# Ledger of designs, part 6: VHH binders against Pleckstrin homology-like domain family B member 1 (PHLDB1)

Target 1, 115 residues: Pleckstrin homology-like domain family B member 1 (PHLDB1), of Homo sapiens (Human) (q86uu1r1256to1370)
Amino acid sequence: SKVCRGYLVKMGGKIKSWKKRWFVFDRLKRTLSYYVDKHETKLKGVIYFQAIEEVYYDHLRSAAKKRFFRFTMVTESPNPALTFCVKTHDRLYYMVAPSAEAMRIWMDVIVTGAE

## First folded at step 21 (VHH)

Design v03 (from u02 with S58N)
Fold by ESMFold2, look of step 21:
Structure v03 (fold): chain B 115 residues (1-115), chain A 127 residues (1-127)
Amino acid sequence: as target 1 above (115 residues)
Amino acid sequence: EVQLVESGGGLVQPGGSLRLSCAASGFDFDLYWMSWVRQAPGKGLEWIGRIYTRGSTNYNPSLKSLVTISRDNSKNTLYLQMNSLRAEDTATYYCARDIKFIKNPKTGETTWYMDVWGQGTTVTVSS
């Protein structure tokens, strides 16, 4: 019955750029959904709790990708200290919280939902 | 330099209580999940419990009636309160930083990767 809503920045699935999305965590539905914006009228994706295989802090991965920037076109996180990952079978989501307080909330709710 | 340092171990009588501390430095402590783990002499590691960034906890079911984990984010400190101690609770107690939750898609079993460990503090329960 607990719901957590807020904006996170995520790496896009098809187009690899950082996108701001409105995330909705819902313990009753057992979903982490995201929308274009807070009006929740255009759903962009759904992460089911049962599909979550990993949740982790991404503080060690940012530097490794920079060495190939001109060749690989990989863009480093706009805020590496507040970046975390959610892995499902088909996809690795990179997410950036807007603040330390938001990161504490999202890390806790997502991992306890996945457990 | 990322560091965890446990303290508060020592000799305690059966039935007694003890509070262990874990001082964290070199990282943003309030952002991270943390665990307590113990190792009895000649035995493997036994997970005690985890505390999430905002203070909720999850305990090893066999130990949950004996222990309480807390944190003070303003002091970068974890605590382990232990009550009704028995000889079998004699062990080295470690704090560790949890950085990765893993769920095995085949079995449904869960695993946590802990990247930083303290040196441990030894608790001896003896009359």
Scores: ipSAE 0.793, ipTM 0.908, lowest interface PAE 0.6, mean pLDDT 89
Fold by ESMFold2, last read:
Structure v03 (fold): chain B 115 residues (1-115), chain A 127 residues (1-127)
Amino acid sequence: as target 1 above (115 residues)
Amino acid sequence: EVQLVESGGGLVQPGGSLRLSCAASGFDFDLYWMSWVRQAPGKGLEWIGRIYTRGSTNYNPSLKSLVTISRDNSKNTLYLQMNSLRAEDTATYYCARDIKFIKNPKTGETTWYMDVWGQGTTVTVSS
């Protein structure tokens, strides 16, 4: 499919807490957009494919983050095994897929879109 | 322990075919992008291709007609099928786990970081 829609959990920009957002990947428009919810009426952000500098598995980063601080933090991923990152010039996005199958889909569509 | 183990290398005649295997263990193989890379004697590493989690592939254009990459997630195994082999295909063949895509924002050039490598399997193409 040229369009992929679904909920992902992401770290917030201003308030650093994990937030559920409705993501829309569109290969034709070359955008990864996210909305407050599935109704797609309140846009929260747009990631243009051309702005994507990195896409990666955050499995090791989550473990290193724990060691660095030595304390339990609100920013710890709710599911480290299903956490991935998208980096642009302006921001590092941390995202958590709801399942292994969703992880496979999102990783593949995002990286092939960015290529 | 995260591990990749290649097998299936050996001596093969020019024009022959060979299928290499890469057995994965210690991680959820079906979640990860995977690549094959080779190194001819005295030469640098040459990327062969990548397979994405759902089975689509991307190949080095110079090798595209020679190779096919596939995966069997039920067996935690990655494959490299090679056909019409030539002496220049003599190399050690590695499988590797891709974990990071990187794109230079100015040039658009792309690179990939591979965090786990197998020990390699050697293919010799000779009469």
Scores: ipSAE 0.828, ipTM 0.919, lowest interface PAE 0.5, mean pLDDT 89
Fold by OpenDDE, fold request of step 22:
Structure v03 (fold): chain B 115 residues (1-115), chain A 127 residues (1-127)
Amino acid sequence: as target 1 above (115 residues)
Amino acid sequence: EVQLVESGGGLVQPGGSLRLSCAASGFDFDLYWMSWVRQAPGKGLEWIGRIYTRGSTNYNPSLKSLVTISRDNSKNTLYLQMNSLRAEDTATYYCARDIKFIKNPKTGETTWYMDVWGQGTTVTVSS
């Protein structure tokens, strides 16, 4: 798939809260962008494929545990079973898919895009 | 219990074909990338190929023409079809669950972490 769109729940970087964001995977642009909503008018961030260092299932449920990170509270994943991670040089992204099917799609496109 | 069980190995003549199966249990099979790897006698592990959750595949270039990986999520089963088998294909074949992709940002080298392995099934290619 050249382009994939859909909602994922993403953990904030500065504020460690889980927020629903509209993601756009673009294989040609080699970007994974996320917006406030499906209208794609308010860009919140861009993950470049070349910056991706790791893609993995949150098998250890690292996001499921409440912990403090530099005095910032990290909250539990809303669904650990559907949580996956994308690591760049600058940031570790925790993402939650809305369904098993969605997780399959996003994991496949992201990892193949990064390869 | 999370488990992978390979089957289908055995003795086959050169030029023959063989299909291996890997039965998964104890986890949501359809969510995970899966790989086949093999180990020939006295040699290290060799990655054969990977199948993604929706059925797309990536193969070791040295083996691409000889193997086909498929999966049946309804049966929680992974398959490895091998054709035109040679003596050098003699090995123990393992299925494994892939859980992590790693790419070196400097070199571009990729590595995968496989956290679940089967016991293996042995394939012997001999006249």
Scores: ipSAE 0.885, ipTM 0.943, lowest interface PAE 0.4, mean pLDDT 93
Fold by ESMFold2, fold request of step 22:
Structure v03 (fold): chain B 115 residues (1-115), chain A 127 residues (1-127)
Amino acid sequence: as target 1 above (115 residues)
Amino acid sequence: EVQLVESGGGLVQPGGSLRLSCAASGFDFDLYWMSWVRQAPGKGLEWIGRIYTRGSTNYNPSLKSLVTISRDNSKNTLYLQMNSLRAEDTATYYCARDIKFIKNPKTGETTWYMDVWGQGTTVTVSS
């Protein structure tokens, strides 16, 4: 379809925590926008298709470095198997789909929009 | 234990048709983009096409009229239908799992990273 809407969980930009956002993919406008909620009254960000440099499946299951430090990983994905990434010049977005079916849809629409 | 296994290769006469299969195991096949790639003897890799998770496709323009890619997610199987085969289509054919799309922001050139490959199946087009 030309428009895809739904909740995804994403890593915050300023505050590094996982946030539920309402995403709107619009093939005609060539944007992937996200809002506070489904009412679409408060825009939190816009990802233009032309700015997308990478789209990929996130296979990172552990971020621990070889230095063997102990620290809290507040940024760990709530569902690593359904996590994917969209990279622009300015930012790397980590996104988590609510289900496998949603992930199929979002991965396909985002990558075909970016192509 | 992620695995891809191609089958269906063999000897085919010029002008003939052949359908290759790729059996996937050890991962959620229906979540992933998949590609077919071939390598003729003594040549480099040539990308044939890609199928997205819901069945849409994108093909190498030079091969588009000769090939059709399909998938059956209920069987974890990827297919390549080839028609009107020529001697130049003699190659080892691989299926691969696409996990990363990359676009050069300055040129618009696109590339793809494929993390899992099958062993290949050999197609020989000769009479």
Scores: ipSAE 0.824, ipTM 0.918, lowest interface PAE 0.5, mean pLDDT 89
Fold by ESMFold2, fold request of step 22:
Structure v03 (fold): chain B 115 residues (1-115), chain A 127 residues (1-127)
Amino acid sequence: as target 1 above (115 residues)
Amino acid sequence: EVQLVESGGGLVQPGGSLRLSCAASGFDFDLYWMSWVRQAPGKGLEWIGRIYTRGSTNYNPSLKSLVTISRDNSKNTLYLQMNSLRAEDTATYYCARDIKFIKNPKTGETTWYMDVWGQGTTVTVSS
């Protein structure tokens, strides 16, 4: 409830490929951070709760449509049914949960953190 | 086909209680946030509350003491329990699937996009 940790697959920011990252949701720090791996020694990014503008289920595979309009070929999500999005002012994050149970957890913790 | 079907509405006396059901089909109900919304005759939509995938809830503060939302994921069913009903609770009650949370970055005000709605069930509170 206070902290949630686990691997999610996300679309890379600069290089548009699907990357496995270790995510840490921390309700007290009000951050969603991600690291190279579970050892949490190399931080790759931080999403502050106050910066979250949207959280949604990716029914339309927005990444593919966006990639087409921007003339970038991007591989489709490895699991479209378990793909969700977090939007901040600066970036749209596309994330894939490893299972339905993980998706239930991550969608709930991220949206309640952002509310 | 994705569907939501509400049931359990009808005539109830003031002070009474009523449980509404919302049967979901055509999608993985377990994965989705769900809301109840009502519309009194001649009025706009009023959000009642939301239940998250694992059963926690968030309610309209004006209605919090009168309602309880629950879900049974094994039955693909959402419930609304209403107690101490009053004439002003007369409305059509809808269940809806929440798929998008939106927060205004300047004010912090929140909006939810609901992509699937039931046809509603009518509750009339009258002596």
Scores: ipSAE 0.822, ipTM 0.915, lowest interface PAE 0.5, mean pLDDT 90

